Miniprotein binders against Catabolic L-serine/threonine dehydratase (CHA1). Designs and how they scored, part 21

Target 1, 359 residues: Catabolic L-serine/threonine dehydratase (CHA1), of Saccharomyces cerevisiae (p25379)
Amino acid sequence: SIVYNKTPLLRQFFPGKASAQFFLKYECLQPSGSFKSRGIGNLIMKSAIRIQKDGKRSPQVFASSGGNAGFAAATACQRLSLPCTVVVPTATKKRMVDKIRNTGAQVIVSGAYWKEADTFLKTNVMNKIDSQVIEPIYVHPFDNPDIWEGHSSMIDEIVQDLKSQHISVNKVKGIVCSVGGGGLYNGIIQGLERYGLADRIPIVGVETNGCHVFNTSLKIGQPVQFKKITSIATSLGTAVISNQTFEYARKYNTRSVVIEDKDVIETCLKYTHQFNMVIEPACGAALHLGYNTKILENALGSKLAADDIVIIIACGGSSNTIKDLEEALDSMRKKDTPVIEVADNFIFPEKNIVNLKSA
Below, E stands for the ipSAE of ESMFold2; O stands for the ipSAE of OpenDDE; V2 stands for 0.75 times the mean of E and O plus 0.25 times the DockQ between their complexes.

## First folded at step 6 (miniprotein)

Design x4
Fold by ESMFold2-Fast, scan of step 6:
Structure x4 (fold): chain B 359 residues (1-359), chain A 89 residues (1-89)
Amino acid sequence: as target 1 above (359 residues)
Amino acid sequence: MDPEVQKRIDEFRKRVEEVWKKAQELFDKGNTEEAMEILLDLYLEIMKFYEETGDSRFLDIALEVMERILKLEEEALEKAMEEFEKKIE
């Protein structure tokens, strides 16, 4: 594809005696450095084609994210030669602003966090375009069916690569992925549905303590909203998950794991030293289950045999440098555990017991 | 300049059909990557003229080429899925 790469599915040998065969889907090798190239690229391409067929206006792309989603939108627009405007919160690091600007995208800095940047984009940028000439393509970070469809393409590649290596899909005992708003998870489910595997392959969704909206929603049995996000894994730091994510988790065999920030940062640094690849905390959270198979086995509810396969989505991301991770680890050694609060106005009385496993 | 721009529009419309036929021949022979590459090259060439002229007709033609790329991608996926069958191994 123009906007995303076919990424390799490669055996990953974690230190120690192997309890299973781990494979990583290397989404960190995408043009934007993360899996978001797939979904956001698909949204942009399909929207641009639809606008062209209508023939009345020209497409322009608008996104509100200083993180991986904004960079994915800008990268796709660079590849497609489409005009792109990205609004980023004031806390966005200069490095990320520069990366986005270097694609050719216009960057506007506004708002203290994503919601304020998004409001500015809609009310002060998109509302001011010449609506007779320009039709906007609005890019949400995760909550859009075309985004999920785009992410589902990674399952097509996984199935193809397993076949090419003469590996039966019956050997796959789990897929591990990080969960923020659930766009990645939704795409994985949709891909598995196409191959009749969604009822057979469990998905282990991983979050960090302080942004574990998915875990809390599953435990309560109803969607919730966090009042504040206290985790270092800012790429997972959404206040809510998509409604589709909750419904898929109810329907299919989904497990939830929450990892402490300290363990995640240690995993990121360990992975960097062992494999010469810098990964951000969101990616490190999923990879942690490769280093600690007991957590994975507890989540799955069964022990893994040596010939069982577990696929981990190395989702990527460019939010942190090695220096950022080292500074964060030093800071955490001096601080108490953060307090997490759930928004009461989004907590409903529990009506049903959903038989979903949570770790 | 207007007659020259119109000439380029007409030339690109003809090339889209010619390159599409060549891409389909390559795809039918199993050369899917090469088929995608010639379509992408044409897309980028047309987009360069859109950027230089600002004439939306170049964008229209380029996006038609993009639609054809997505169509071949979908056909490649369907063919691969048929080969795999919705089989639970």
Scores: ipSAE 0.011, ipTM 0.523, lowest interface PAE 8.8, mean pLDDT 85

Design x5
Fold by ESMFold2-Fast, scan of step 6:
Structure x5 (fold): chain B 359 residues (1-359), chain A 87 residues (1-87)
Amino acid sequence: as target 1 above (359 residues)
Amino acid sequence: MDPEVQKRIDEFRKRVEEVWKKAQELFDKGNTEEAMEILLDLYLEIMKFYEETGDSRFLDIALEVMERILKLEEEAYEKSLEEWRKE
C-alpha cells in the first residue's frame, strides 16, 4: 500500500520460562512509526477518491493531534502529495512538532489541550477555507469507520503469515492490544469477523491506570467519560472510547487489563535494553503481558500451554525517548502520586454525546 | 489554458490505461507488489505536475490511479479470504 507497510509477525522470546509462544505484530515499523498509518491512511485515501469522483473541489487534509494520529496523517499526506494542516496543543513537544513539519505539513500551535486545538481547527482553519474550491478531509484520532477498516488489514496479514508458517490459527489463544479510544481494537475485531474468528479468539485490551476509560466502562456496564487523565501514556489518554468499542466488547470475548504507569515504564526500559527497540508507554503496556504471563492468564481465565500462541500488537509510537522514560520513572519515585478514586473521576456522557452509530 | 499542459494531461490519460493494463497482467501472474509499484510511480509523477501547475485535472487523473491501486488491494484481499475459506 501507498500509506502503510505490511509488517512482520515474528516470534518474541521474553526472558524467563515462557508459558506460551508469543508473536509480535510489528506495527512500530509502519511509515509513521505506529499502526495508525493503516487506518488514517485508509481514511485519507478513500476520502480523496470520493472527492475526486465528485470532481468539483480539491481535497485537503486537516487533523488536530500532536501525537501519533497527527504524525500518521502528515506522513500519509507526504506519501500522497496531499496538502495537510495539523493543529497541535501548546504543550506539544518540539520534537513532535518538528517531525510533523518535516513531512511538509503545516503545523499551527493552538489550545491548551486536544479539545481546544480541535475547536480551533474547525472554527478558525476549516471554516476559513474557500468551500467552492477545497473540500476538507477531517482526521479524527480514532473514531471513524474508515480508520477501523484500515486497521483491520493487520488481521489479514496475521492470518496469511500464520498459514505461510504452517501454524494453525486454532493455537491462537488471544490477541493483546492497547486501548485508548478503541480504534485499534475495533479494527482487530472487524478483521477477526471476516475470518469467522471473532467468537473464538479473545482480545485482551490493555490500559494504564489513570486513563482506563475502557475498563471502567465495562465494569459500569455503559460508556463513561473521564474528567481527568492522569497517566503518562498520552497515546491512550482519551476521555471516552468509541461507542462501537463498547458494543464490540459487549458482543465478543473481550478481556480488560489495567497496568500501573511505573510497571509500564520499567517494561519500556527493559524492552529497550533487551531488544534494542525504543517503545512508548502505550506499546509497553501491551508488551508487559509478555513479561508477566500470570496477568495474561488471569485475564484469559485459563492457564496457557507451552504450545499455545498469543499475539501482541506492538503498536508503536514516537512520543517518548529513553531519556523521557528514565526521567518519568525518577519523577514517580520523588513526587506524591495523585489519589483519585475512579468513582470521583467519571461522568455519564449522555448530554454531550451524539449517536456515533449514525456515522 | 496552456496548450502544453493540455497535451500533458492527454498523455497522462493514455498512460493510465497503458500502465493499468500492465499492472493487471502483473497482478494476474502473482506479481502484486510490482503491479502496485508501477501504479504508485505513475501517481507520483502526475502529482509532481499538479504541484508545478496547480491544475486540478492532474489531481483528478492521479486519484483515478489511486482508486485502481485500492481496487487491486481489494482483489488481493478477496483472494486471501477465498483461500482461507477453502481450508
Scores: ipSAE 0.241, ipTM 0.685, lowest interface PAE 5.1, mean pLDDT 87

Design x6
Fold by ESMFold2-Fast, scan of step 6:
Structure x6 (fold): chain B 359 residues (1-359), chain A 87 residues (1-87)
Amino acid sequence: as target 1 above (359 residues)
Amino acid sequence: MDPEVQKRIDEFRKRVEEVWKKAQELFDKGNTEEAMEILLDLYLEIMKFYEETGDSRFLDIALEVMERILKLEEEAMELAIRELFEE
């Protein structure tokens, strides 16, 4: 593809006595450094084609993320030579702003958090374009069917790679992926549906404590919205999951695991020492289950045999440096942060329609 | 309109059909990667003219090439899926 790479599926040998065969899907090797190249690239390509068929306007891409989604949009637009504008929150690190700008995209800094940046994009940037000449392609970080469809391509590659290695898909006892808003999870489900595997292969969705909206929604039995996100894994830090994510989790064999920030950061640093690859906390959350198979077995409800296969999505991401991880760990060791009880930190989402005249 | 711009537009429209025919021949022979490469090269060449001129007609032609790339990618994926289910 123009916008994403076929990534390898490789055996990963975690330290200690092996309880199962782990394979990583190396989405960290995507052009944007994360799996988001697949979904966001698909959205941009399909939208541009639709706009061309309409024949009246030129496409321009707009995104509101200083993290992996914004960088994926900018990277796809660089490869496709399409104009791109990314609005990022004020707290976005200079490194991420520079990375996005280096693709050729325009970066505007506005808003205290994603929702404010997104509102600014829609009301102050997109509504000021010449709507007679330009049709905007709006890139949501996760909540769009074309994004999920694009992510589903990783299952095609996994199935192909297992077959080429003479490995039966029947040996796959689980797929482990990190869950923020659920776009990755939705794509995995859709890919498995295509091969008739969604009812057979359980998915273990991993979150960190303080951004575990998915886990809380499943326990409550309906979608919830977190008031505050307190986890270091900012790439997982959405206030809500997609409605489709909740529906898929109710329909299919989905397990939910919440990992503490300290364990995740220690896993990221351990992984850099043992395998010479820097991963951000969101990715480290999923990889933690490779280091601690007891958590994985508890989630699956069964013990793993030595010839069982577990696939972990090494989802990637570029939000943190090793220095960031070390500083975060030091901060956690020096002070007790106030604990926000889950019951005090969620509301049931209400759809409030705000009429924006210049939209 | 600029006669030189129109000449280049007409030339690219002709090249889209020629390159597409060549890409289909390569795809039929199993040379999917090379088929994708010649289409992508054409897309990028046309986009260069769009960037230099600002004339949206170049973008329209480039997006038509992109649609054909996507069509070929879809066909390649469908073929791979069929091969998996027809041992």
Scores: ipSAE 0.163, ipTM 0.628, lowest interface PAE 5.8, mean pLDDT 87

Design x7
Fold by ESMFold2-Fast, scan of step 6:
Structure x7 (fold): chain B 359 residues (1-359), chain A 89 residues (1-89)
Amino acid sequence: as target 1 above (359 residues)
Amino acid sequence: MDPEVQKRIDEFRKRVEEVWKKAQELFDKGNTEEAMEILLDLYLEIMKFYEETGDSRFLDIALEVMERILKLEEEAKELAEEQYKRELE
């Protein structure tokens, strides 16, 4: 594709005793450094084609994110030679602003948090374009069917790579992915549906404590909204999940794991030191289960045999540096924080949630 | 208006057909990545002329090339799904 790369599916040898065969889908190797190149690129390409067919207006891309979604939009627009404007919150680090600007995108700084930046984009930027000449393409960070369709291309590649390696999909005991708003999860489900695998392969969705909206929604039995996000994993830091994510989780074999920020940061630093690859907390959350197979086995409800396969989506991201992670770890308390598991030994933060009928 | 611009538009219209035929031949041989690459190269070349001239006809042609890239991607997915189903027994 113009906007995303086929990424490898490679065996990952975690230190210590191996409980299963781990394979990583290396989405960190995408043009934007994350899986978002697939979904956001698909949205932009399909929207531009629709605009071309239905009118005489020129497409222009608008996004509101200083993180991976904004960078993915800007990177796709650079590759497609389309105009791009990204509105980012005031707290967005200069490094991220510079990365986005270096693609050629216009960056506007406005709003204290994502919702304010997004409101500014819609009311002060998109509503003021010359609608006779320009048709806007709005890029949501996760909640759009074209985005999920784009992400589903990962499953096409996974199935093809397993076949080319003479590996039966019957050996796959689970797919591990990080869950923020659920766009990645939705894409994985849709890909599995196309191959008739959605009822067979369980998905383990991983969140960090403080942004575990998915876990809380599943435990309560309806979508919820978090009043505040307190996790360092800002790429997972959405107040709500898509409604489709909740519906898919109810329909298919989906497991939920919540881990602590301290454990995630330690995993990110460990992975960086052992494999010379810098990963952000959201990516580290999923990889943590490769280092800690007992947590994975508990989530799956079964022991893993040495010949069982588990696929982890190394989702990537550019939200942190090694220094950021080290500073965050230094600021935390000394006691190791135990992993929070899906079973009824977890107390979710009722004071931090708002029940929603449908998000 | 500019005769040179019109000539280039006409040339790109013909090249879209020629490159599309070559891309389909490569795709049929299983060289999907190479097929996508030649279409992408054409897309970017046309978009360069759009950037230089501002003439929307270049954009129209480029987006037609992009649509064809997406069509080959969808066809590749359908073929992979069909192969998988056939191998299920």
Scores: ipSAE 0.417, ipTM 0.781, lowest interface PAE 3.1, mean pLDDT 86

Design x8
Fold by ESMFold2-Fast, scan of step 6:
Structure x8 (fold): chain B 359 residues (1-359), chain A 103 residues (1-103)
Amino acid sequence: as target 1 above (359 residues)
Amino acid sequence: MDPEVQKRIDEFRKRVEEVWKKARELMEKAQELFDKGNTEEALKLIEEAMEILLDLYLEIMKFYEETGDSRFLDIALEVMERILKLEEEAMELAYEKALELLE
């Protein structure tokens, strides 16, 4: 595909006592360095084709994210020769701004956090385009059906690679993925549905403490919105999950795991030393379950046999350097982190009494 | 404070079972009304069942916010799980009746 790569599915040998056979889906090898190339690329490509076939207006792409989503949008636009504008919050690292600008995208710095940057994009940028000439393609970081559809392509590749290696999908006892807003999770579910596997293969969704909106929503039994994100895993740092994510988790065999920031950073550094690959905290959270199979087995509710297969999505990302990780770990060791109580940190975005007559 | 908190927890656990029993009774009456073709009245009883559980959930969450004691959150989660179960049963009941009406 022009906008994403087929990535390998490779055996990963974690140090220590082997309880199962781990395979990593190497989404870090995508053009943007993360799985987001699949979903965001699909949204942009489909939208651009529709607009060009209509022929009345020219497509332009608009995104608000200084992280992996903004970089994925900019990368796809570079490959498709589409105009791209990305609005990023003021706290966005210069490194990320430069990466996005280097694709040829316009970068505007505005807003204290994502919601303000997104508001600026909509009210000060998109509202000022000539709507007679330009049709905007708005890129949400996760909450769009075309994004989920694009991510689902990784399951096609996983199934194909297992078959080519003469490995039965019946040996797959779980898929581990990190959960921010749930776009990746939604794509995995949709891919599994396509192969009739969604009721058979459990998904273990991993979050870090301080951005665990998915875990909290499942425990409360309805979607919640976090007031503050306190985790270093900024790529998971969304205040809400997709409504579809909550519905899929209710319907299918989904498990939720929350990992402490310190453990995730240590995993990222350990992985760098052992495998010569720098991974960001969001990716490290999922990989941590390969290093600590007791957490994985507890989440699955069963012991893993040596011939059982667990697939971990190495989701990628470029939000940090090894120096950033080392500095974060040092800071955590030197100072106590303020504790935010779960009840003090969420609100309910909507309160609905079920009205079945209208359904 | 711990003995007062424990008393509140014990009270909420008893109320969860009492409110759940009332919600189940409302659901049974709703089923009877659906069977008789009284769809509007049946939906009102389902709404009442949902409201009493939601009210209890919100009251327990308020105590969690005031105390920070995770045991209140555990009880609130139990109530919310029961709300979701009731919503699924209610949807199933309404869809089953809608199919009968298509005949």
Scores: ipSAE 0.000, ipTM 0.100, lowest interface PAE 21.9, mean pLDDT 84

Design x9
Fold by ESMFold2-Fast, scan of step 6:
Structure x9 (fold): chain B 359 residues (1-359), chain A 103 residues (1-103)
Amino acid sequence: as target 1 above (359 residues)
Amino acid sequence: MDPEVQKRIDEFRKRVEEVWKKARELMEKAQELFDKGNTEEALKLIEEAMEILLDLYLEIMKFYEETGDSRFLDIALEVMERILKLEEEAREIALEKAFELLK
């Protein structure tokens, strides 16, 4: 594909007790450094084609993210020679701004957090284009069917690679992926559905404490919205998950795991030292289960045999450097992170109000 | 109207059909190789088919950038649609072979 690469599926040997065979899907090797190249690229291509078929206007791409989604949009536009504007919050690091600008995209800095940047994009940027000449392609970070469809292509590759290695998919006892808004998870489910595997292969969705909207929504039994995100894993730090994510989790064999920020950062640094690859906390959260198979077995509800296969999605991301991770770990050791009671940190974003008369 | 630009538009429209015909021939040969179990060679032909369409897309987009004439963009996006059709077709071939493996 123009906008994403076929990535390898390779055996990963974690130190310690070997309870299963781990394979990583190396989404960190995508053009944007993360799996988002697949889904966001698909959205951009399909939208541009639709606009061309209408024939009245030219496409222009707009995104609001200083993280992996914004960089994926900018990278796809660079490859497709399409104009791209990204609005990023004021707290976005200069490194990420420069990275996006180096693709050729225009970067506008506005808003204290994603929602404010997104409002600015819609109200002050997209509303100011010449609507007779330009049709905007709006890139959401995760909540769009074309994004999920694009992500599902990784399952095509996983199935092909297992076949090429003469490995039966019946040996796959689980797929581990990190969950923010659920776009990755939705794509994995859709890919598995295509091969008739969604009812056979459980998915273990991993979040960090302080951004665990998915876990909380599943435990409460309905989607919730977090008031504050306190996790260092900013790529997982969405206040809500997609409605489709909640519905898929109810339909299929999905397990939810929450791990602490300190453990994630230690895993990221350990992975860097052992495998010479820098990964951000969101990616480290999934990889943590490869280092700690007891957590994985507890989530699956069964012991893993030595010849069982577990696939971990090394989802990637470019939000952090090794120095960022070292500084975060040092800060956590010297300062207590604020603890927010879960019951006090969410609201219900969709409410049905039933008027009851006093008895 | 610039006669030189119109001539280039007409040439690209003709080349889209010529390159598409070549891409289809590569895809048909890839299907034959898949049927014979030569998966690696089949995938290379699929990649070649997509690459010749991508090369054409980028060449047309260069003229769009130079001229600002949206007709070049329209032709380029038609090429992109054909690339997506080949991707979907390749996925269907892979899906059929995967089901055979799962038996």
Scores: ipSAE 0.264, ipTM 0.671, lowest interface PAE 4.8, mean pLDDT 86

## First folded at step 7 (miniprotein)

Design c1 (from m28 with M66L; at its last look DockQ between E and O 0.93; V2 from the best seeds 0.00; counts 0 for: pae E 3.0 > 1.5)
Fold by ESMFold2, look of step 7:
Structure c1 (fold): chain B 359 residues (1-359), chain A 81 residues (1-81)
Amino acid sequence: as target 1 above (359 residues)
Amino acid sequence: MDPEVQKRIDEFRKRVEEVWKKAQELFDKGNTEEALEILFDLYLEIMKFYEETGDSRFLDIALEVLERILKLEEEAMRKSQ
């Protein structure tokens, strides 16, 4: 695609005894450094075309994320030469502000946290455009069908790559992906459905303790909203999942694993030192199951044969440096962090989580 | 309507059809990457004139090219299945 790359599906050898064949889908090679290029790029392209077909206004793109979603929006707009404005919270690292700005996007720093940045975007930026000339494209980080459709393209690529290598899809015993708001997961399910594989290949959804909304929603039997996000995995740190994510997980009996922040950071650093690729905690959470296959086998409910294939979606991300991860780990080792009981940390959102239309 | 801008619009519309025909021929021969690249190069050239002039007719033509790019991308994915 013009806004995203076909990425490699490559055999990954983890140290230790052979337990299965791991293949990584390298979404870190996307133009924005993460899988977000697929879905957000697709949303932007399709929204711009719809706006043009209406014939009245020109598209401009607006995002409120200082993380992978905002950077993916800016990167896609750079490739498409479309105007893009990103409002980011004041806590957004200067490195990330600079990366977004270097795409040619306008970056506005406002708000102490995401909701304030999003409010500023809507009330002080989007409301002040000439709505007779400009139609805004609002980029939701995950909860949009065009985003899911774009993410689903990775399954077409996986099936194609397995076929070209003469590997039967019947050997694939699991797909591991991290879950934040559920956009990546929804895309994987939709891709698998196109090939009749969604009820044959189990998915293991991975989260970190402190932002494990998916796991808690499955245990409770309905979508929940967390009051506090306490995990260092900021890319997974949404208080809610999409309703579609919950529905898919119940329909296909998706497995859920929750890993501690300390263990994920150690895995990130280990992977970076072994393979020279900096990954963020969201990606490290999924990779952790490659390093710790007993966790994976427990989640799947079976032992893996040596010729079984497990695909790990290496979701990418560019929010942190090695130094950031080392400092986070050092801080955790020197500080006892109180455990928050899950029962005390959620509410039920008002009835439904609604899919947002393209802006 | 500026006659010089209108002439450039007419030239781009003609080029879109010429490039589209070439892209379809390349695509039918299996040269998908080259087909998409010539369309994208044209898209960016038209967007340059939109940026310089502010005339929305260039944006309209560019987005028509983008739609054709998306259609070929979707067809390419279908064929690989």
Scores: ipSAE 0.445, ipTM 0.829, lowest interface PAE 3.0, mean pLDDT 89
Fold by OpenDDE base, look of step 7:
Structure c1 (fold): chain B 359 residues (1-359), chain A 81 residues (1-81)
Amino acid sequence: as target 1 above (359 residues)
Amino acid sequence: MDPEVQKRIDEFRKRVEEVWKKAQELFDKGNTEEALEILFDLYLEIMKFYEETGDSRFLDIALEVLERILKLEEEAMRKSQ
């Protein structure tokens, strides 16, 4: 692809007795360092083509994330030579601001958190463009069908790589991915649907405690929004999942696992030292199940055989350094602060009454 | 309209069809990467001219090339299934 790379699917050997064959999909090798290059690149490319066909206005790209989504938008625009503006929250690390700016994107620092940055983008940036000359491409971090379609290409590559290696897809007993807003998950489901595998291969969605919106939504039986994100996995901290994510999770065999921040950081450091690749907590959450196969087997409801295959999506990310992970772990060791599950830490979004027809 | 700009637009329109034909021939031979590369190189060349001139007609031609790239990518995915 022009906007994303084909990534390798490689056998990984985690420490301990191998309960299964683990394969990692290395989305850290994307142009933006994460899977976001697939979905956001697809959205930008398709939107730009659509705008051209209308023939009246020039496309410009707008994003409101100081994380992987904003950097993916900026990277895709650099590749496509399209103008890009990214509004980033004030809490965005200087390293990330500079990384986005170094793509040639215009970076505006505004808002304390993503929602305020997004509001500023819409009200103060996009509303001020000459709408007769410019047609804006708004890049949501996860909640767009073109994003899900772009992410689904990961499954096409996985199926192709398994075929080329003469591995039967029937040996795949699960796919593990991190869940933030659900965009990656939706892409995986859509990809599996194309091959008739969505009912056959369970997805294990992994979150961190304090941003486990997906897990909570499944337990309550309706989508929820967290009032506050308390997890260190800020890239998972979207406070909401897409409606499509909830629908897919009800339709297909999806499992949900919540991991503690400390355990995720320890896994990130362990993996970084073992493979010399720095990973984000969001990626570490998925990889944690490779290091802790009992958690995976419990989520799947069955033991894995030695010839069973589990695919872990190494979703990538560029927000953390080794030093950031070490400082995070040290902070957690000093703060015996129990992650208080604040029972009241969610809001029920207004039900768009999509009549889920009972199958 | 600057006659030189118009000449360049007409030249790019011709090159789009020539490169597209070549890309299809490469694609049909199984050389998908090379097919995409020659189209994308043309895209970038046109986009550079857009950046230099500010003439949206270059952008329009470039985005037509991008549509052709997307089409070949989608066809490549279908063939791999």
Scores: ipSAE 0.763, ipTM 0.920, lowest interface PAE 0.6, mean pLDDT 90
ESMFold2 (binder alone), look of step 7: mean pLDDT 83; pTM 0.782

